Miniprotein binders against q53ft3. Designs and how they scored, part 54

Target 1, 195 residues: q53ft3
Amino acid sequence: MFGCLVAGRLVQTAAQQVAEDKFVFDLPDYESINHVVVFMLGTIPFPEGMGGSVYFSYPDSNGMPVWQLLGFVTNGKPSAIFKISGLKSGEGSQHPFGAMNIVRTPSVAQIGISVELLDSMAQQTPVGNAAVSSVDSFTQFTQKMLDNFYNFASSFAVSQAQMTPSPSEMFIPANVVLKWYENFQRRLAQNPLFW

## First folded at step 19 (miniprotein)

Design ta11
Fold by ESMFold2, fold request of step 21:
Structure ta11 (fold): chain B 195 residues (1-195), chain A 97 residues (1-97)
Amino acid sequence: as target 1 above (195 residues)
Amino acid sequence: SDREELIELARRAALKLEMALQWLADGDPEFAKRIIEYAIRLLREIEELATTPEEEEIVEQAIEAAQEALQLLEQGKPDEVEEILQEAIELLEELIQ
Protein backbone atom coordinates (compact mmCIF):
# COMPACT_ATOMS: atom_id res chain seq x y z
CA MET B 1 0.00 0.00 0.00
CA PHE B 2 3.03 2.18 0.75
CA GLY B 3 6.50 2.88 -0.57
CA CYS B 4 9.61 4.18 1.15
CA LEU B 5 12.59 5.78 -0.61
CA VAL B 6 15.99 6.97 0.56
CA ALA B 7 18.44 8.65 -1.81
CA GLY B 8 21.02 6.21 -3.11
CA ARG B 9 19.01 3.13 -2.10
CA LEU B 10 16.52 0.85 -3.79
CA VAL B 11 12.91 1.86 -3.27
CA GLN B 12 11.05 -0.31 -0.80
CA THR B 13 7.52 -1.30 -1.82
CA ALA B 14 6.93 -4.31 0.44
CA ALA B 15 6.25 -2.97 3.91
CA GLN B 16 6.15 -5.41 6.82
CA GLN B 17 2.58 -5.41 8.10
CA VAL B 18 2.87 -5.65 11.87
CA ALA B 19 -0.84 -5.16 12.60
CA GLU B 20 -4.03 -4.75 10.61
CA ASP B 21 -3.50 -0.99 10.46
CA LYS B 22 0.29 -0.74 10.92
CA PHE B 23 3.13 -1.03 8.41
CA VAL B 24 6.90 -0.86 8.86
CA PHE B 25 9.95 -0.34 6.64
CA ASP B 26 13.46 -1.14 7.89
CA LEU B 27 16.13 1.52 7.49
CA PRO B 28 19.56 -0.07 7.98
CA ASP B 29 22.49 2.29 8.60
CA TYR B 30 19.99 5.01 9.44
CA GLU B 31 22.69 7.39 10.71
CA SER B 32 23.72 8.09 7.10
CA ILE B 33 20.16 9.07 6.08
CA ASN B 34 19.05 12.71 6.02
CA HIS B 35 15.66 12.43 4.30
CA VAL B 36 13.14 9.69 3.71
CA VAL B 37 10.24 9.71 1.24
CA VAL B 38 6.99 7.98 2.13
CA PHE B 39 4.33 7.57 -0.54
CA MET B 40 1.21 5.62 -1.40
CA LEU B 41 1.70 3.12 -4.23
CA GLY B 42 -1.66 4.14 -5.67
CA THR B 43 -3.22 0.67 -5.74
CA ILE B 44 -5.11 1.02 -2.45
CA PRO B 45 -6.26 4.43 -1.19
CA PHE B 46 -7.01 5.11 2.46
CA PRO B 47 -10.64 4.42 3.40
CA GLU B 48 -12.87 7.48 3.56
CA GLY B 49 -12.08 9.63 6.58
CA MET B 50 -8.72 7.96 7.19
CA GLY B 51 -5.08 8.66 6.53
CA GLY B 52 -1.60 7.64 7.64
CA SER B 53 0.50 8.86 10.55
CA VAL B 54 4.18 8.41 9.74
CA TYR B 55 6.68 7.62 12.49
CA PHE B 56 10.45 7.25 12.67
CA SER B 57 11.94 4.76 15.13
CA TYR B 58 15.57 4.32 16.10
CA PRO B 59 17.19 2.32 18.91
CA ASP B 60 18.56 4.27 21.87
CA SER B 61 21.88 3.48 23.56
CA ASN B 62 20.20 0.56 25.36
CA GLY B 63 18.72 -0.83 22.14
CA MET B 64 15.19 0.30 23.07
CA PRO B 65 13.00 1.81 20.34
CA VAL B 66 12.43 5.57 20.37
CA TRP B 67 9.50 6.61 18.17
CA GLN B 68 8.88 10.11 16.80
CA LEU B 69 5.96 11.37 14.73
CA LEU B 70 7.25 12.76 11.42
CA GLY B 71 3.96 13.79 9.89
CA PHE B 72 1.19 12.45 7.70
CA VAL B 73 0.17 11.16 4.30
CA THR B 74 -3.44 11.34 3.09
CA ASN B 75 -5.43 10.71 -0.07
CA GLY B 76 -5.15 14.46 -0.69
CA LYS B 77 -1.37 14.44 -0.15
CA PRO B 78 -0.24 10.89 -0.90
CA SER B 79 3.51 11.52 -0.72
CA ALA B 80 5.80 13.42 1.59
CA ILE B 81 9.49 13.91 2.31
CA PHE B 82 10.58 13.84 5.94
CA LYS B 83 13.86 15.14 7.31
CA ILE B 84 15.29 12.74 9.88
CA SER B 85 18.89 13.96 10.19
CA GLY B 86 18.08 16.05 13.28
CA LEU B 87 16.02 13.38 15.03
CA LYS B 88 18.56 10.64 15.80
CA SER B 89 19.24 11.91 19.32
CA GLY B 90 15.78 13.39 20.02
CA GLU B 91 13.07 12.45 22.46
CA GLY B 92 10.24 10.07 21.70
CA SER B 93 6.59 10.96 21.23
CA GLN B 94 3.29 9.29 21.92
CA HIS B 95 2.84 6.54 19.36
CA PRO B 96 0.70 3.50 18.52
CA PHE B 97 3.56 0.95 18.12
CA GLY B 98 4.32 0.34 21.78
CA ALA B 99 2.80 -3.15 22.20
CA MET B 100 4.65 -4.79 19.31
CA ASN B 101 7.88 -6.75 19.55
CA ILE B 102 10.05 -5.80 16.61
CA VAL B 103 13.58 -7.24 16.65
CA ARG B 104 16.41 -5.24 15.09
CA THR B 105 20.14 -4.60 15.30
CA PRO B 106 21.51 -1.37 16.87
CA SER B 107 22.06 0.23 13.43
CA VAL B 108 18.52 -0.41 12.12
CA ALA B 109 15.79 2.20 12.36
CA GLN B 110 12.25 1.92 11.09
CA ILE B 111 9.58 3.95 9.36
CA GLY B 112 6.16 3.14 10.77
CA ILE B 113 2.86 4.01 9.14
CA SER B 114 -0.32 3.79 11.22
CA VAL B 115 -3.64 4.03 9.38
CA GLU B 116 -5.85 6.23 11.53
CA LEU B 117 -8.90 8.50 11.47
CA LEU B 118 -8.16 11.97 10.10
CA ASP B 119 -9.77 13.44 13.23
CA SER B 120 -7.26 11.56 15.40
CA MET B 121 -4.36 12.56 13.17
CA ALA B 122 -5.37 16.21 13.42
CA GLN B 123 -4.76 16.09 17.19
CA GLN B 124 -1.20 14.77 16.78
CA THR B 125 1.79 17.11 16.63
CA PRO B 126 4.77 16.09 14.49
CA VAL B 127 8.30 16.70 15.76
CA GLY B 128 10.05 19.91 14.69
CA ASN B 129 10.50 20.61 11.00
CA ALA B 130 10.36 17.02 9.82
CA ALA B 131 7.88 17.58 6.99
CA VAL B 132 9.17 19.38 3.89
CA SER B 133 7.01 21.66 1.71
CA SER B 134 5.10 20.09 -1.18
CA VAL B 135 7.19 21.90 -3.82
CA ASP B 136 10.44 20.86 -2.15
CA SER B 137 9.01 17.36 -1.66
CA PHE B 138 8.17 16.90 -5.35
CA THR B 139 11.57 18.10 -6.50
CA GLN B 140 13.51 16.08 -3.92
CA PHE B 141 11.44 12.93 -4.49
CA THR B 142 11.85 13.16 -8.26
CA GLN B 143 15.59 13.74 -7.95
CA LYS B 144 15.92 10.73 -5.63
CA MET B 145 13.94 8.55 -8.06
CA LEU B 146 16.20 9.69 -10.91
CA ASP B 147 19.32 8.86 -8.87
CA ASN B 148 17.90 5.48 -7.90
CA PHE B 149 17.10 4.53 -11.49
CA TYR B 150 20.47 5.70 -12.82
CA ASN B 151 22.45 3.90 -10.11
CA PHE B 152 20.47 0.70 -10.61
CA ALA B 153 20.77 0.66 -14.39
CA SER B 154 24.46 1.61 -14.25
CA SER B 155 25.19 -1.32 -11.93
CA PHE B 156 24.48 -3.65 -14.89
CA ALA B 157 26.72 -1.81 -17.36
CA VAL B 158 29.03 -3.98 -19.43
CA SER B 159 31.76 -2.74 -21.74
CA GLN B 160 31.70 -3.77 -25.39
CA ALA B 161 34.79 -5.92 -24.82
CA GLN B 162 32.90 -7.93 -22.20
CA MET B 163 29.70 -8.46 -24.19
CA THR B 164 28.65 -11.90 -25.42
CA PRO B 165 26.26 -12.49 -28.33
CA SER B 166 22.63 -12.71 -27.18
CA PRO B 167 20.22 -12.76 -30.13
CA SER B 168 17.11 -13.19 -27.94
CA GLU B 169 17.95 -10.19 -25.75
CA MET B 170 17.63 -6.45 -26.40
CA PHE B 171 20.29 -4.00 -25.24
CA ILE B 172 20.33 -0.31 -24.49
CA PRO B 173 23.62 1.63 -24.68
CA ALA B 174 24.48 3.02 -21.25
CA ASN B 175 24.86 6.46 -22.81
CA VAL B 176 21.10 6.53 -23.56
CA VAL B 177 20.30 6.22 -19.88
CA LEU B 178 22.75 9.02 -19.03
CA LYS B 179 21.26 11.32 -21.69
CA TRP B 180 17.75 10.64 -20.42
CA TYR B 181 18.89 11.34 -16.84
CA GLU B 182 20.55 14.65 -17.76
CA ASN B 183 17.61 15.80 -19.87
CA PHE B 184 15.03 14.97 -17.19
CA GLN B 185 17.05 16.81 -14.52
CA ARG B 186 17.26 19.91 -16.70
CA ARG B 187 13.50 19.90 -17.40
CA LEU B 188 12.70 19.35 -13.73
CA ALA B 189 14.91 22.28 -12.69
CA GLN B 190 13.11 24.54 -15.19
CA ASN B 191 9.58 23.39 -14.37
CA PRO B 192 8.89 20.85 -11.58
CA LEU B 193 5.46 20.13 -13.09
CA PHE B 194 6.51 19.65 -16.75
CA TRP B 195 5.33 16.04 -16.79
CA SER A 1 -0.50 27.45 37.07
CA ASP A 2 -3.61 28.47 35.14
CA ARG A 3 -1.78 31.24 33.26
CA GLU A 4 0.95 28.82 32.20
CA GLU A 5 -1.71 26.34 31.02
CA LEU A 6 -3.48 29.07 29.03
CA ILE A 7 -0.19 30.02 27.34
CA GLU A 8 0.57 26.38 26.50
CA LEU A 9 -2.87 25.87 24.97
CA ALA A 10 -2.47 29.10 22.97
CA ARG A 11 0.87 27.87 21.59
CA ARG A 12 -0.70 24.55 20.62
CA ALA A 13 -3.66 26.27 18.95
CA ALA A 14 -1.37 28.61 16.99
CA LEU A 15 0.73 25.64 15.90
CA LYS A 16 -2.39 23.85 14.68
CA LEU A 17 -3.56 26.86 12.69
CA GLU A 18 -0.10 27.10 11.12
CA MET A 19 -0.32 23.38 10.25
CA ALA A 20 -3.71 23.98 8.66
CA LEU A 21 -2.23 26.74 6.48
CA GLN A 22 0.54 24.38 5.39
CA TRP A 23 -1.95 21.63 4.49
CA LEU A 24 -4.04 24.13 2.52
CA ALA A 25 -0.91 25.19 0.64
CA ASP A 26 -0.22 21.50 -0.04
CA GLY A 27 -3.69 21.15 -1.55
CA ASP A 28 -5.50 19.10 1.11
CA PRO A 29 -8.37 21.21 2.47
CA GLU A 30 -10.13 18.17 3.96
CA PHE A 31 -7.33 17.50 6.44
CA ALA A 32 -6.85 21.23 6.98
CA LYS A 33 -10.51 21.51 8.05
CA ARG A 34 -10.06 18.76 10.64
CA ILE A 35 -6.98 20.50 12.01
CA ILE A 36 -8.91 23.78 12.31
CA GLU A 37 -11.76 21.96 14.07
CA TYR A 38 -9.28 20.66 16.65
CA ALA A 39 -7.79 24.14 17.01
CA ILE A 40 -11.27 25.46 17.84
CA ARG A 41 -11.55 22.82 20.58
CA LEU A 42 -8.27 24.12 22.04
CA LEU A 43 -9.55 27.70 21.83
CA ARG A 44 -12.66 26.74 23.79
CA GLU A 45 -10.42 25.33 26.53
CA ILE A 46 -8.58 28.66 26.55
CA GLU A 47 -11.95 30.41 26.84
CA GLU A 48 -12.66 28.41 30.03
CA LEU A 49 -9.29 29.48 31.50
CA ALA A 50 -9.51 33.16 30.53
CA THR A 51 -9.77 35.40 33.63
CA THR A 52 -9.62 38.95 32.23
CA PRO A 53 -11.94 40.73 29.76
CA GLU A 54 -8.95 41.23 27.46
CA GLU A 55 -8.17 37.51 27.39
CA GLU A 56 -11.84 36.67 26.81
CA GLU A 57 -12.12 39.13 23.92
CA ILE A 58 -8.94 37.86 22.25
CA VAL A 59 -9.96 34.21 22.40
CA GLU A 60 -13.50 35.03 21.22
CA GLN A 61 -12.10 36.83 18.18
CA ALA A 62 -9.77 33.89 17.46
CA ILE A 63 -12.69 31.45 17.61
CA GLU A 64 -14.75 33.61 15.26
CA ALA A 65 -11.86 33.76 12.77
CA ALA A 66 -11.30 30.01 12.87
CA GLN A 67 -15.03 29.36 12.42
CA GLU A 68 -15.15 31.71 9.42
CA ALA A 69 -12.19 29.84 7.91
CA LEU A 70 -14.08 26.55 8.30
CA GLN A 71 -17.15 28.03 6.63
CA LEU A 72 -15.08 29.21 3.66
CA LEU A 73 -13.47 25.79 3.33
CA GLU A 74 -16.88 24.10 3.37
CA GLN A 75 -17.90 26.49 0.55
CA GLY A 76 -14.87 25.37 -1.48
CA LYS A 77 -12.99 28.67 -1.05
CA PRO A 78 -9.60 27.67 0.38
CA ASP A 79 -7.80 30.62 -1.22
CA GLU A 80 -9.74 33.03 1.01
CA VAL A 81 -8.75 31.55 4.38
CA GLU A 82 -5.03 32.38 4.64
CA GLU A 83 -5.42 35.95 5.88
CA ILE A 84 -8.19 34.96 8.30
CA LEU A 85 -6.13 32.18 9.89
CA GLN A 86 -3.09 34.46 10.07
CA GLU A 87 -5.15 36.99 12.01
CA ALA A 88 -6.19 34.25 14.44
CA ILE A 89 -2.54 33.25 14.90
CA GLU A 90 -1.56 36.86 15.65
CA LEU A 91 -4.33 37.08 18.27
CA LEU A 92 -2.98 33.96 19.95
CA GLU A 93 0.56 35.36 19.91
CA GLU A 94 -0.79 38.46 21.69
CA LEU A 95 -2.45 36.22 24.27
CA ILE A 96 0.86 34.43 24.95
CA GLN A 97 2.48 37.80 26.00
Scores: ipSAE 0.705, ipTM 0.891, lowest interface PAE 0.9, mean pLDDT 81
Fold by OpenDDE base, second read of step 20:
Structure ta11 (fold): chain B 195 residues (1-195), chain A 97 residues (1-97)
Amino acid sequence: as target 1 above (195 residues)
Amino acid sequence: SDREELIELARRAALKLEMALQWLADGDPEFAKRIIEYAIRLLREIEELATTPEEEEIVEQAIEAAQEALQLLEQGKPDEVEEILQEAIELLEELIQ
């Protein structure tokens, strides 16, 4: 139902279901993590009138889990980016995972998703600065990534006259990359979450 | 005090309306509606705490704005909602001055 992505790490698509309505991802070496993406896999939507509250848990100085509400995902907004790097010194909030005996190691944080009524979610207040997901920030990130790729690819561009025969290699015209780039930018501008 | 409670509720209501705007921008009018509905409940509580005609008028106008926003969303007109919610937020800011 859910996926979790940390930059530079493999995507997690197998959450531990700890209850009928609760899912947990483990995040090893959490101190190196700045942002986490939580997203729906698209296989199973939330039931009507329901969404997901997204929590982050890290061990405190005593090794006890501190849970904080990061934000929400819904059928209408099936993915969100959260900043967790600044939350390490925060106070815990009320959370739905407190009664669960989840085995934790000191270096492992957790992302918890609780399936809840939208009306209940509407009454909750996420911790400050956790929700990075201004459409603008995501757009900027994606644009930087695209620019990086385009610059990288274009650095290898050669004219036909400069080409050395390499039968074992496939060649892609630079204009194909450019067209892809332009199309992607257009789609991104129309809907930053088009994928 | 009742005044302190009123101010706290007004801050919470304003925050919720801001959240609603964000969720509209994110393309989820359904959840935005739920947030607005909750904000209206908060506004009703504020209304009960209001002691001056000025406070009563401000809260009433905020409720009307929030309700109009909700109606527009139900009609599938999210583009017209932003200005109205912003007005409601500004009204609430007057209460917390």
Scores: ipSAE 0.766, ipTM 0.927, lowest interface PAE 0.5, mean pLDDT 87
Fold by OpenDDE base, fold request of step 21:
Structure ta11 (fold): chain B 195 residues (1-195), chain A 97 residues (1-97)
Amino acid sequence: as target 1 above (195 residues)
Amino acid sequence: SDREELIELARRAALKLEMALQWLADGDPEFAKRIIEYAIRLLREIEELATTPEEEEIVEQAIEAAQEALQLLEQGKPDEVEEILQEAIELLEELIQ
């Protein structure tokens, strides 16, 4: 139902369903994360009159989870970008996830999505500055994500002479990645919301 | 105090109306409507706490604006809502000052 994306990391499409209406993504090494994208996969919409409250949790000095409401996703707005870098310290808020037996590794945070009534969501107050609302901030984040991906992918590029034969493995020419990158950048520059 | 509570509610209501504007801009009038409906409930609470005719008038005008916004959204006219909600926010800011 949901996906989670961190710049420079693989997309997560398999949330842990901790309840019928609650989903959790693990975020290892969360201290290095600035932004998170949460999005609907498009397979299952929210029921009528419902949406998703998006929470961030991180372990405090005692290893106890601190939860904060980041914002919301809905059928009308099926994706959102959240800045979490400034939220890694602060007071916790009320959250619907209870005491989850989260393997308390001090380096792992979580994104939690709770499916709730829109009327209930409307009464909630996200933490300040978590939701990236400005087109400029979105564009900057997207550009950084693209750059990170390109740099990562390019770091694995080898010449044909350097390739180890693997008949069972598929290979993608590096030029394909470059062309995709250039095209995406061009489209992004024209319209940050082209996708 | 009742006045402190009034101010806090006014601040919260203003934030909700700002949130509604943002969600309208994001293309989700349905959720925006829900937010405005909640803001109206807050405004009704403020109305009950109002002690001066000036406060009563301001909150009544804010309620009228928010209700008009809802009607416009129901009519499929989101483009006309922004100015009205902004007016309501400004009214609430007068209560907070």
Scores: ipSAE 0.760, ipTM 0.924, lowest interface PAE 0.5, mean pLDDT 87
Fold by OpenDDE base, fold request of step 21:
Structure ta11 (fold): chain B 195 residues (1-195), chain A 97 residues (1-97)
Amino acid sequence: as target 1 above (195 residues)
Amino acid sequence: SDREELIELARRAALKLEMALQWLADGDPEFAKRIIEYAIRLLREIEELATTPEEEEIVEQAIEAAQEALQLLEQGKPDEVEEILQEAIELLEELIQ
């Protein structure tokens, strides 16, 4: 029903179902993780009027799990990105996972998904700054991509005096690339979905 | 105190309306509606705690705005909801000050 993605790692599509309405992913070496993507696989939707509360658990200094509500996924928003870095000092939240006797290695955290009524979810308050806006994330990614391309292209820039004839190659003035970059950036700033 | 409780509820209601805006932006009007409905319940509690005519007026306007937003969502007009919810949030911020 659910998947979990950490950058640089294999996608997890086999959650441990700990109850009829509760699913858990293990996150080894969680201290190196900045963001986690939780998503529905698309095989089974939430029942009508239901969604998923997404929790993060990490071991405290005593090895006891500390749970925090990160946010939500729904049929209307079947995927979400959560920042889990910096949550290590947060206060624990109420959670539906009870005392799970999970033999936890100190380096393993968990993502828990609880299937709940939307009305109940609406009353819950996620920890601050955990949920990342999809629009903001897209804009940031696009800007990073633009910068990467510009830097790459500019690294090949040479003056006329530095040019060696290459009859088999076409050359584009650096100003064309710059103009493209500036125009694209402006349009992106005005409307991230301008295309 | 009643005033402290009123302020706490107002903060909570404002946060919920902000959440509703985010969920609308994310393309889930159904969950946004549920959040707004809960916010309205909070606003009703605030209304009961209001002691001045000014507080009563602010809360009443916030309730009206939230209800209008809900109606627009039910009518399938999410594009008009953002401004109205923002107004409600601003009203609540006035109440907190």
Scores: ipSAE 0.764, ipTM 0.925, lowest interface PAE 0.5, mean pLDDT 88
Fold by ESMFold2, fold request of step 21:
Structure ta11 (fold): chain B 195 residues (1-195), chain A 97 residues (1-97)
Amino acid sequence: as target 1 above (195 residues)
Amino acid sequence: SDREELIELARRAALKLEMALQWLADGDPEFAKRIIEYAIRLLREIEELATTPEEEEIVEQAIEAAQEALQLLEQGKPDEVEEILQEAIELLEELIQ
């Protein structure tokens, strides 16, 4: 019903169901993860009036789980990006997953999804900086990445008169990078999700 | 004390109205509406704790703003809600000071 995506890893689509209304994904080597995407698969919506509360769990120095509410996914917003890099040493919060009682292996965290009534979810408050998810935020993030790449590539631009020959390397004219930047920016403004 | 409880409720209500604004921006007015409904319940609790005319006036205005925002959402007018919710948040910040 759910997917979990971490940059540089294969998408996870087979959550472990730990209760009728509770699903988990394992995140090995969680200390290298800064963001996680949680999303609904296919055309299987939440039942009417229901949604999903999304939690992050990591082991503390004793290997005991520490759970924090990241935010929510709903039929109206079926995908969300959560920043977890600031949470890996944070304070735990109330959560519906019960005490695990088992010391988890170091470097393995979990994403938990609890299917709940929207009215119940509305009463819950996520940790302050976890959710990074709107079309406007996606567009702003994408624009920042675009600008960062252009600035980086442009910082190495040289004129042909100033080039040192390097026959074993491939080169790209600076105007190709500029044209790509301008085209990408135009397409992003027309459809933020084109890529 | 009652004043400390009033301030805590006001902070929670303000956070909920901020969350509602985010969910409106994300394009989910149904969940935003549920969050505003919960915020109104918090405001009703603040109203029960208010002991000064100033506190009573501020919370009454915040309730009216949140109710207007809710009505606009029920009418399918989410674009008109942002300024109204911002006004309610500013009123709650006055309670907290």
Scores: ipSAE 0.707, ipTM 0.893, lowest interface PAE 0.8, mean pLDDT 80
Fold by ESMFold2, fold request of step 21:
Structure ta11 (fold): chain B 195 residues (1-195), chain A 97 residues (1-97)
Amino acid sequence: as target 1 above (195 residues)
Amino acid sequence: SDREELIELARRAALKLEMALQWLADGDPEFAKRIIEYAIRLLREIEELATTPEEEEIVEQAIEAAQEALQLLEQGKPDEVEEILQEAIELLEELIQ
């Protein structure tokens, strides 16, 4: 019913069903994973009024699972990207998976999906702003970083009259940097997530 | 204290209204409506804690804005909801101060 994708790994499409309404994917070598994509396979939607709460779990220093709410998938948004880098030592959150779950090994984390009422999901708050869904914050931060780079590079600009000959160095004309800056801004305005 | 509890509820309500805006932007008005409904429940708890005329007026306006947003979503007008929810969020920020 669900899929789980990590860059550079095979797509997982066979979740472990640990309860009627709960599904789990194993993430071996989780320390190397920065993002996961959770999606519905598209054959069967959630029942009316229901959706999926998505959790990330990793073993603590005692080997006990620490569950954190990443966000949600719904019939209206059946795919989501979650950033899990930085959550691998975070504080646990309230979760529906109980104390009896799949036995873990130290290098294996899990993605859990709990099928729940939308009204119940609405009361939950994701931890660590894991969902990659806000275009405005991404666009504003990216624009700020673009301006910072352009201002930095421009602070070293010299005219040809000011140059000292240096035949062993490579140089980039300032208008190349400006063209890159302008092209990047144009592409951000057309599609903020193009990169 | 009651003032500290009121501020915490206002922060939670504002967060929920911001989440609703995000889910509208993501194209899921059904889930956004559920989030707004929960935010209204938090605002009614704030209303029970309010003790000054200023607090009472702010929370009443925030409830009215959130209810109007729900009506617009029921009418299939999600594009008109953003400004209304932003006003409610700004009212809650005043309450937190």
Scores: ipSAE 0.701, ipTM 0.891, lowest interface PAE 0.9, mean pLDDT 80

Design ta11
Fold by OpenDDE base, fold request of step 21:
Structure ta11 (fold): chain B 195 residues (1-195), chain A 97 residues (1-97)
Amino acid sequence: as target 1 above (195 residues)
Amino acid sequence: SDREELIELARRAALKLEMALQWLADGDPEFAKRIIEYAIRLLREIEELATTPEEEEIVEQAIEAAQEALQLLEQGKPDEVEEILQEAIELLEELIQ
């Protein structure tokens, strides 16, 4: 349902589902991270009237998690960029991620996504300056996302001769992905906000 | 105190309306409507705490503006909402001074 991207790192498309409505990504070496992108994969939308609250968790001096609400994703805004570098000394906020049986390492932070009612989300207050709305940041993110997706998809490419028969699976030709990538790059260059 | 509570609520309401503007800009009028609806609830609480005619007038005008914004969004007219919400925010800023 969700993906997470840090610049210079592989895209994460497999969140740890810690509850029916809660998902977590691990961020190793979090102190070097300035921005995180959270996005919907497009496979499963939020139910009507629901969205996602996005939280950041880092360990305090005692190794206990400090959670902060970064912002939101919705069906109408399925991706967002968050600046986390300035939050690492902030105060904790209320969060829906209770005592998770997750092994915590001092160098590892987490992004948590909680599926919630939009009406509930509307009552919450994200930490200041976490949401990044700059066009430049968006363009950079989009380019990195596209590159990561293409690299990921291409890693699974096989020739017809290499294909193992799997009648139950659907296959997409690699040239379709390439064509999509090229078209997207062209549109992005023309108008970074074409979407 | 009641005055301190009024100021805090006004600050929160202003922040919510600013958030609504941002979400409109981000292309999600549905969530923006939800935010405005909550802001209206906050404004109603402020109305109950108002002790002067000036405060009452300001909060009433803010409620009217927020309601108008909500109605416009329901009508599918998001382009007309920004100025109205900005007016409501400015009214609330008068309360927190």
Scores: ipSAE 0.761, ipTM 0.924, lowest interface PAE 0.5, mean pLDDT 87

Design ta12
Fold by OpenDDE base, second read of step 20:
Structure ta12 (fold): chain B 195 residues (1-195), chain A 97 residues (1-97)
Amino acid sequence: as target 1 above (195 residues)
Amino acid sequence: SDREELIELAERAAFKLEMALQWAADGDPEFAKRIIEYAIRLLREIEELATTPEEEEIVEQAIEAAQEALQLLEQGKPDEVEEILQEAIELLEELIQ
């Protein structure tokens, strides 16, 4: 139902479902993370009148999780970017994940998504400065992610003359990756929320 | 005090209207509508706490603006909501001063 993306890291599409209406992503080495993208996969929409409250948790000085409301995703706005780098010293807010025994490692933060009524979400107050609303910031983030992927993929590029037979492996022409990259950039420029 | 409560509610209402403005602009008018509806409830509470004709007038105007914004969203006109919501926010800021 949900995906989570950190720049320079692999996309996460397998959230841990900790309850019928609650999903969690683990974020290792969270101290190096500035922004997180949370998005719907498009396979399952929110039920009518419902959306998702997006929470971030980090371990406090005592190793206890501190949860903060970052913002929201909905069927109408299925993706959002959140800045988490400045939240390390924040106070915890009321959160729907407190009663859950989630195994945590001290170096691992979590993104939690709670499926809730829109009316309930409307009454909640996200922490300040978490939601990145600027299209420019989103574009920059996505561009960095794309560049990282392209650089990674291109590092494996070989000419036909350099190819060794590997019957068990599939090969993709580098120009296909380039075309995908160019098309993605074009779509991003037209609509940063095209997915 | 009643005055302190009024100010707190007004700040909260202003914040919600700002949120609504952002969500309307971001292309989710449905959630924006829900936020505005909640803001109107807050405004009604403020109205009950108002003690002067000036405060009552300011709150009433804010309610009217919020309701108009809600109607525009229901009509599928999110682009027209920004100015009206901004007016409501400014009214609430006046109330807090």
Scores: ipSAE 0.749, ipTM 0.922, lowest interface PAE 0.5, mean pLDDT 85

